# VH-VL binders against DNA polymerase sliding clamp 1 (pcn1), part 24

Target 1, 249 residues: DNA polymerase sliding clamp 1 (pcn1), of Pyrobaculum aerophilum (q8zty0)
Amino acid sequence: MAKQVLTYIDAKEFAYIIDSISVLVEEANFLIRNDGLYLRALDVSRTAMVDLAIPKESFEEFPEVEELRFGLNFKELKKLLRRVKKGDKISMEFEEGRVRIKLIGKSVRSIVVPSIEVVGEELPTPKVVYTAMVKAASDVLATAVKDADAVADEVKFEASEEALIISASSDKGEVEVKLDKNSELVYEFDVKEPASARFSLEYLVDITSKTSKISDIVTIELATAKPIYLSFDIPAGGKISYFIAPRVE
Key: E = the ipSAE of ESMFold2; O = the ipSAE of OpenDDE; V2 = 0.75 times the mean of E and O plus 0.25 times the DockQ between their complexes.

## First folded at step 15 (VH-VL; framework fv_sonavibart)

Design s1 (from r1 with light chain Y32W; at its last look DockQ between E and O 0.89; V2 from the best seeds 0.77)
Fold by OpenDDE, look of step 15:
Structure s1 (fold): chain C 249 residues (1-249), chain A 131 residues (1-131), chain B 103 residues (1-103)
Amino acid sequence: as target 1 above (249 residues)
Amino acid sequence: QVQLQQSGPGLVKPSQTLSLTCAISGDSVSSNSAAWNWIRQSPSRGLEWLGRTYYRSKWYNDYAESVKSRITINPDTSKNQFSLQLNSVTPEDTAVYYCARDLGSPESIEDYFGPDAFDIWGQGTMVTVSS
Amino acid sequence: DIQMTQSPSSLSASVGDRVTITCRASQSISRWLHWYQQKPGKAPKLLIYYASSLQSGVPSRFSGSGSGTDFTLTISSLQPEDFATYYCQQEYTFGQGTKVEIK
């Protein structure tokens, strides 16, 4: 089989992508199809799902395959990615049973890792009809979630025709962040029906903090007592998205 | 022990409304870890999921596309039951109709991939659409 | 929409036989497949959930395996009460059924 090569131009961005994915899983399977790179994984508790889709156009080199599956351990990958510098490229060469990962900059650094097969199959898309959609500055969400984390283990999202309210409360205190539909930090606001749901902060803090380094904009989709859907557009193209299951009263 | 008891007429004329009821015992229609479904079976179409109703802070309904325009599933918390209404029936709607429960974990993403396994079934009701 | 195809549609077997029924999904469905047994005039009965988990009260001679697109229901030693129609199910979709008849 001919050697296949995948090259992502911005290694630093790729590192942030890996950081964002690794919030939920330590390892996962990537899928290379003829149109792009894909990843979908659930955390161990099955309470959150991450979805990555990067079109082939985002890559400088892209394998010509119908389908190529490869699993990576993110801890091993992060060892190399810690040395990423601005302007570096990252390249993956796929060989029989192993992957050579190159960090290409002023010098070329490479590691060879086994191509592991992570246990798991393709996951279906959660079937949720959302009634509220808010596109806002990602750092606003990250800050709101961080503030919530300081006082509670759960956070509440409430969408009305006028605003999205992110709140948390406990014996430690109360936090409320209101995003008005007319706020400069809100780029789109569409609420067909009011929506309210609670979520664990276990992953949300890291998800929002890591992804905000990739994208300045987050799309929030909400429905009452349904999984929240968070999507982040990758500047080079592609999208990282999350489903987080609600806390049920 | 959870049981489902169905009731309703077994004969409906074309263009009329098919109406069935499923009474729940041993569980609540408003359980946050269950969904209440209607499924029908015929020789021509096999087993066919029609829809469900379930409570998650509010009531939700999911309907099969094939009957979406004609179907209504309503819960009745006062009687701990749920009903099926299928409007404008034709002979193609002739089937054995079952109510069934599927269990889920609402705090799991897997709960939202669709109906889970149906662990409890009603006894079934043969409904014939004929003039 | 996902299509579920069972094979065979029917089979004849004797008491004590090993019986294998397959279910194929048109696309990967991971392990979200369930098996049911149905006898004439009765509602389907859940046998196996999530491809391989045995439902409470179901005899151990029933087992399920598979992941992705191909799944199998196995009866290790067919008993007289096992002559019935078996169905696989994923989410909203059921297989067409496999009738196990007396040889």
Scores: ipSAE 0.778, ipTM 0.880, lowest interface PAE 0.5, mean pLDDT 94
Fold by ESMFold2, look of step 15:
Structure s1 (fold): chain C 249 residues (1-249), chain A 131 residues (1-131), chain B 103 residues (1-103)
Amino acid sequence: as target 1 above (249 residues)
Amino acid sequence: QVQLQQSGPGLVKPSQTLSLTCAISGDSVSSNSAAWNWIRQSPSRGLEWLGRTYYRSKWYNDYAESVKSRITINPDTSKNQFSLQLNSVTPEDTAVYYCARDLGSPESIEDYFGPDAFDIWGQGTMVTVSS
Amino acid sequence: DIQMTQSPSSLSASVGDRVTITCRASQSISRWLHWYQQKPGKAPKLLIYYASSLQSGVPSRFSGSGSGTDFTLTISSLQPEDFATYYCQQEYTFGQGTKVEIK
């Protein structure tokens, strides 16, 4: 088609999505296919992966293409997105070597950024058989992770038949947060086999803080000494999720 | 100096169990950065990964879907070796069987995409399945 | 599931020739592709890992390149000991092999 544009009705939500992705990477490739918008990126240290999938039905306007790939640097995009007002839409118009990004409200505010060449690695899904799943209030996880960060550089997640325990310990102190399976803040609890793993806090504080602006619910999946999987349903449709590799014990 | 030495019978009757052993020297079967694989090679299928065993706070196994219902790979920490058991074999299982090490980085997401490069291989065992 | 196709399946070359072998994946696989050399009756030997990194003890005449779906193994000046079959590998999957024979 002549005009290649996508339009997302909630620009503020899109801004939160971009903020969440940018915890791990400064730039990444977006992939537009006939059924949706996708992104998958690995941070520089190869410790964490972010995965975004938004179906085309979640957009007010979506390109008629078989496939369109474009890379963005998030630094300039985030500067524009800080100016988002309630009710703004965001559109992206794809042109030769550049992307015109507009905030559409009472007036139109825009930026033109280059479509950059991010050396494209297509990443497979980590092959993990999870044995424990907990759905809980996302701000409870964010608070637990922030508490752990105050005392240590890593956090331990332990899922048992009765509770999920999030803990950290160092010579500076100890913290423990217990999410009992019957808590009103735990919405689903499915532990087929107990699981225990430790994770760096390097990204977790920012991931949980920023994604709690997208969704009130987090799905947490664990297996012993395997990556943790955190996923957040996007209200307009789709999902943003993360894998974080475990620390070796 | 890491070496893998294979042993086991070279002739197995159909419907029986194929059993092979791989002895490790210069490394530990319980290394938390290594995984211990079985790979076979035949003219009809070429090189085919079958599965692996590895230790990451507990013992894990990954098996190829094509053989998952018939395969078992067991570590033996006391002998520093690992084994292959393949049940209910047919002539289609005739191949040269290799054990191999892949080195992983369990603190990297990449470790969970699948086996990495196989840097050390056993000498191979030709196994024929026939009546 | 990634399918790996090597090209050519076989080639004939003389000592001193530059040899190029290609491995094509059915979808993008990044630089996790590895190359192996196998001589008759022997186990495969790792040559190149992560598309372009040379394994310790492998001669510098071997090099690898590529990303995405297309990867290349190059032998800059073929030696007598290089007549062998070469395999690419990613994750669980190997290519079908490329036999390099004496012309």
Scores: ipSAE 0.682, ipTM 0.818, lowest interface PAE 0.9, mean pLDDT 90
ESMFold2 (binder alone), look of step 15: mean pLDDT 90; pTM 0.930

Design s2 (from r1 with heavy chain D62E; at its last look DockQ between E and O 0.91; V2 from the best seeds 0.84)
Fold by ESMFold2, look of step 15:
Structure s2 (fold): chain C 249 residues (1-249), chain A 131 residues (1-131), chain B 103 residues (1-103)
Amino acid sequence: as target 1 above (249 residues)
Amino acid sequence: QVQLQQSGPGLVKPSQTLSLTCAISGDSVSSNSAAWNWIRQSPSRGLEWLGRTYYRSKWYNEYAESVKSRITINPDTSKNQFSLQLNSVTPEDTAVYYCARDLGSPESIEDYFGPDAFDIWGQGTMVTVSS
Amino acid sequence: DIQMTQSPSSLSASVGDRVTITCRASQSISRYLHWYQQKPGKAPKLLIYYASSLQSGVPSRFSGSGSGTDFTLTISSLQPEDFATYYCQQEYTFGQGTKVEIK
């Protein structure tokens, strides 16, 4: 059989990616194909979906396989990744029923974990025709969502031809953040049709906080009363993204 | 219990417009969890989805590519019904036409993979496109 | 575009027989397949949703199985009222049907 090892040059970045995925799920299946590493999973309530794609060109070593599927529990993996140092690489060696994970720097630190059977469906891409897209500083979104969480359990996103408005209201107060299309913190703004939707804040605070460590830029896509799409580019062509279902009025 | 009752003429001349209605009882055409579909059946094409209308803070319409230029599906909230108009019909449009509900959960991501099952169907209307 | 290969197109069977009908999808979307029964002159009736969940009011002799690309509908002991055409569905696409006839 072909050697079954993948090596990612930036272990710290990989740690951020794992941390971001684990907001929604404690365990998930990874899928290695001839062109990249993939993961797609729903949270237990099936209201949010995470999607990861990292092209094989982002890896220093990549398996020569048609397809390799393995499940991991993120609790143990995150414990190892807390010890990552700047300049470390991470490698994964796939064996029958187990995965050898190494942090490779001045010394090699490693763990062997079982490859677990995560029961799950192959998930299609949600079919949404988005009418509004905004690329903005990811930290601005993270702050807006955190401010909304302080006053409510739901947040409203409204895209018009002039701005994206993120707002929340309750008996405790009101929050409004306006991202004008001409703001220096808005990098792209494409609104073909105004869009408005409300979302639970259950995952949004942690999603935006964790992913801002991966990318300074978030792409936000909206359509009225449809799932929001949030995507974050990973250097060298990778992407981590989320769909979050709307609240129904 | 939800029921769908169809009405409309069964004979249409070529190049004219086919018009059908579907009355809803036991549910609302503006239900935030339902979508209202038209599906037809013929020997040459089998069962063929034509389109749907539904309300999620605004009205949405989705149409099959094969008929998109000729089809309109309209809700009528005051009568609690929805309609099908198919323009410029040809003999290939001869079929039994059904209305049907798909019931979803818009607060679940799964609702956006495609329609759920069609759990309630109208009785069907045979439409013949005459020469 | 999902394409559905439903087989056989027809079969002949006797009351009491076990009948198996298959549906193969061109893409692996394992839980999102549904089964319908249609009798002459009537609308389709939902039997099974999400591959294996039995619709309320449907007899327990009907069962569905499968995941990924391969799905089956099984009638464990065929009854006189089960002579009908059966369709699978994924998204907006239906199979071409399997007619179950009296042997």
Scores: ipSAE 0.761, ipTM 0.849, lowest interface PAE 0.7, mean pLDDT 90
Fold by OpenDDE, look of step 15:
Structure s2 (fold): chain C 249 residues (1-249), chain A 131 residues (1-131), chain B 103 residues (1-103)
Amino acid sequence: as target 1 above (249 residues)
Amino acid sequence: QVQLQQSGPGLVKPSQTLSLTCAISGDSVSSNSAAWNWIRQSPSRGLEWLGRTYYRSKWYNEYAESVKSRITINPDTSKNQFSLQLNSVTPEDTAVYYCARDLGSPESIEDYFGPDAFDIWGQGTMVTVSS
Amino acid sequence: DIQMTQSPSSLSASVGDRVTITCRASQSISRYLHWYQQKPGKAPKLLIYYASSLQSGVPSRFSGSGSGTDFTLTISSLQPEDFATYYCQQEYTFGQGTKVEIK
């Protein structure tokens, strides 16, 4: 097999992407197709799914393959990525049975890891008809979720024609964040039907905090007692998104 | 033990409405961990999923595209049953109709990939569309 | 839409035989494949769920394997009561069935 190279120009951004994905999984399979890099994985409890799609145009170098699958352990990758500096590039060279990962900056650092095959197949897309869509500042969501986490283990999302309300309540206290449709922090607001759902904060805090470092905008899609869909546009191109299953009453 | 008991006419004239009922025992039609489905079987089309109804804080219905414009599935909590209504039937709708339950965990993403395994079935109802 | 193709459409076997039925999906469906047994005049009966999990009450001679696009239902030793039609199912779609007949 001919040597193939994948180069992402912003290693720091890539590190944030890996951080965001690693919230749900310690390892996962990447899929390189002729049009981009893809990843889809469920957490161990099967309560949350992460989806990554980065078009080939986002890469400085991109393998010319129909399909290439490779698995990475994110703990090992993060050891290298901890030393990422602004302006660094990250490159992956694919050889038979192993991957050479290079951090390219003032100096070149590299590690070689085995190409692992993580157990798991291509996952289906959750079939959810959403009735509410809110596009807002990602830091607002992250802060709201963080505040909720301070008082409870679950958070409630309620979308009406007028606002999205994020709330949590327990013996420790109550939190309510209201995003009005006319707020400067709300960029799009479309509620066809009111929607309400509760979610565990187990992953949401880290998801929102880490993804907000990648994208300033988050799209929230909600339906009553259905998985919440969170999507973040990656500045260099592409999208990272999450499905989080609801908590049932 | 969960059981499904079907009822309804076995003969329907073309252009009329096919109506069937499935009575549930041992489970609730409003269970948050189950969905209630209609499936039909014919020699020409094999087993064909038609639609389902389920309760998750509110009622949801999903229909197959092939019958979406003609089908209605209604739950009845008072009788713990759900019904099938298929309008404007033609001879192509002649089949054995089954009600069935699929189980899932609404707190799992996998529950939203589509209908799960159908673990409980009704006895089936042969419906013939003929003049 | 996902298409499910079973192979063979029919087969003849004797009591005691090992029987293998294959189901192929048009695209990867991970492990979300289920198997049913249907006898004439009866509703389908769930045998295997999630590719390899045996439904409660089903004899251990039934087993399922596979992932992605290719799945297999195996009857290790065919019994008289096993002559029936078998179906695979993924979400909204069923296979066309495999009829196991007595030789």
Scores: ipSAE 0.862, ipTM 0.915, lowest interface PAE 0.5, mean pLDDT 95
ESMFold2 (binder alone), look of step 15: mean pLDDT 89; pTM 0.929

Design s3 (from r1 with heavy chain G114N; at its last look DockQ between E and O 0.87; V2 from the best seeds 0.71)
Fold by OpenDDE, look of step 15:
Structure s3 (fold): chain C 249 residues (1-249), chain A 131 residues (1-131), chain B 103 residues (1-103)
Amino acid sequence: as target 1 above (249 residues)
Amino acid sequence: QVQLQQSGPGLVKPSQTLSLTCAISGDSVSSNSAAWNWIRQSPSRGLEWLGRTYYRSKWYNDYAESVKSRITINPDTSKNQFSLQLNSVTPEDTAVYYCARDLGSPESIEDYFNPDAFDIWGQGTMVTVSS
Amino acid sequence: DIQMTQSPSSLSASVGDRVTITCRASQSISRYLHWYQQKPGKAPKLLIYYASSLQSGVPSRFSGSGSGTDFTLTISSLQPEDFATYYCQQEYTFGQGTKVEIK
């Protein structure tokens, strides 16, 4: 097989992407198609799913393949990514059974890792009809979720025609964050039908905190007692998104 | 033990409405870990999923695109049953109709895309559309 | 939409035979495939769920394997009561069925 090279211009951004993905999984399969790089994985409890899609246009170099699948252990990858500096590029060279990862900056650092086959196949898209969509500042969501985490292990999202309310309550206290449809921090607001759902904070805190470092905007889609859909646009192009299953009463 | 008992007419005239009922025993129609389905079977079309109804803090319905414009599935909590209404029937709707339960795990992502298994079935009702 | 194709459409076998039925998905569906047995005049009966898990009460001679696009139902030693039609299912789509007949 011919040597193929994938080069992402912003290694720092890529590191954040890996951090965001690693919230749910320690390892996962990437899929290179003719149009982009893809990843979809469920956490071990199967309560959350992460989806990554980066178009080929976001890469400086992109393999000319119909399909290439490779698995990476994110713990090992993060060891290299800790050394990432602003302005560095990250390149992956695909060999038989191995991936050479290069950090390209003032100097070139490289490691070779095995191309592992992570157990798991392509996952379907959850079949959810959402009734509420809110596009808002990602840091607002991250802060709201963090505040909720301080008082409870679950958080409630309630969307009405007027606002999105993020709340949590326990014997430790109560938190309520209201995002009004007319708030400067809300960029789009579309509620066709009121929606309410509860979610575990197990992943949400890290998801929102890490992804907010990648994207300043988050799109929240909600339906009553359905998985919440969070999507973040990657500045260089692409999207990282999450489905988190609801907690049922 | 969970059982499904079907009832309804086996003969319907063209352009009329097909109506069937499925009574549930051993489980609740409003169970948050189950969905209640209608499936039909014919020699020409094989096994065909038509739709389902289920309760997750509120009632939801999913319908197959092929019958979406003509189908209604309604739960009846008071009788612990659910029904099928298929409007404007034609001879192509002639089939054995089954009600069935698929198990769900609402706190799992797989509940929303997993091809859930139908573990409990009604006895089936042959419905013939004929003038 | 995902299409499910079973093979063969029918087969003849004798008691004691090893029987293999294949189901192919038009795209990868991981392990989200189920198998059913149906006898004439009866509703389908769940045999295998999630590609390889045996439903409670189903004899151990039934087994399922596969992942992605190709799946297999195997009857290790065909019994008289096993002559029936078998279906694979992905989400709400069923295969066309495989009829196992007596040779």
Scores: ipSAE 0.612, ipTM 0.792, lowest interface PAE 0.6, mean pLDDT 93
Fold by ESMFold2, look of step 15:
Structure s3 (fold): chain C 249 residues (1-249), chain A 131 residues (1-131), chain B 103 residues (1-103)
Amino acid sequence: as target 1 above (249 residues)
Amino acid sequence: QVQLQQSGPGLVKPSQTLSLTCAISGDSVSSNSAAWNWIRQSPSRGLEWLGRTYYRSKWYNDYAESVKSRITINPDTSKNQFSLQLNSVTPEDTAVYYCARDLGSPESIEDYFNPDAFDIWGQGTMVTVSS
Amino acid sequence: DIQMTQSPSSLSASVGDRVTITCRASQSISRYLHWYQQKPGKAPKLLIYYASSLQSGVPSRFSGSGSGTDFTLTISSLQPEDFATYYCQQEYTFGQGTKVEIK
């Protein structure tokens, strides 16, 4: 007797969201609550976490449930989503042991995928007191990270009172990208205390390149030798965000 | 073999400063994977975490809200030890004080859920606050 | 703040008994719960970490289970040296303790 269908009006945006989550995990649990859609997952190496929250107001149709939990493997879903065209909607109907997924445009294309058991409990939020925050154009971050990847396997983020510096160094060369607080591409800059940390580039290149298709703005939060927090506001509402653990010297 | 050896006076007068030291052998106070804690225990409050100090490219301190205005925990890398100072003590600060290590994995996100256990404890120091 | 409730606060048992102690969190803490044993005049001793992992040197009669909000410490066959107070811990918060006494 409960309604068990959700419909997202922008299927292309939803596809980008799934691509972004898929950087870290091949499968994950989604939680539908009375106020929105949620996901939190930790990659297999336990070095990165993705967090998704989309309020019910961002959906054209949303289930009337207290809580519905379903696990999904992204491989088959991503194959369908590669067929998304401009103007398509995506609809998901939750049935016993399976999910019917439709792309709704001039024609309707659909697949049925199993709902799977993904082992895990609710994950806590990492406890970090951040001392530096920068809001900037997301494609600038994506380019900086990609430049660092050309040189090294790790990248250094340094926030000072004047700029955020993203750098990498190896036998192959050196890269330094400076995001000056007065740049037109830096929208907010709040450094209470200088911060410096190093991170693996394993996920960062793909995270930043895929999420820049979702949002033009990234919020970057840092503290010395603590996880970096990257968050991206979704245009239709909600947020996708990431924690990435630092490297130890 | 990691060991923690506590030292300091067991009697402190009200309004004075309680000072204790924990010496570390078999590990470094500046270890990138460890944090160094003070925990106290009394019949009325049970086990109560007070705070910690640790090194992750810089020194950090975390203090329990209940004592934050009166507590200082300092590392000493040259002596490989860390200290507790608790100012303006009252009889309510009477307790057994323990130093303890928590061993973390800072390259794992799970470490920042603060999930680690206290795997090594000092022997304990009974501190009585009275005139 | 997440509150930890241990049950029972005390119990009496005989050598050889199976003993079960419960710890409940007011919110989900996944598997991030630890168990300690403390004897009079001594520091606490870590028994179980991450809900079910046995610390090195701890007898196999000790086991832990649970995830989310409800956690259990089990002593499969109580021994004379097991009469002690047991504490659960999440983050830096300890439960109030469960005293296991000789009946």
Scores: ipSAE 0.710, ipTM 0.830, lowest interface PAE 0.9, mean pLDDT 90
ESMFold2 (binder alone), look of step 15: mean pLDDT 89; pTM 0.925

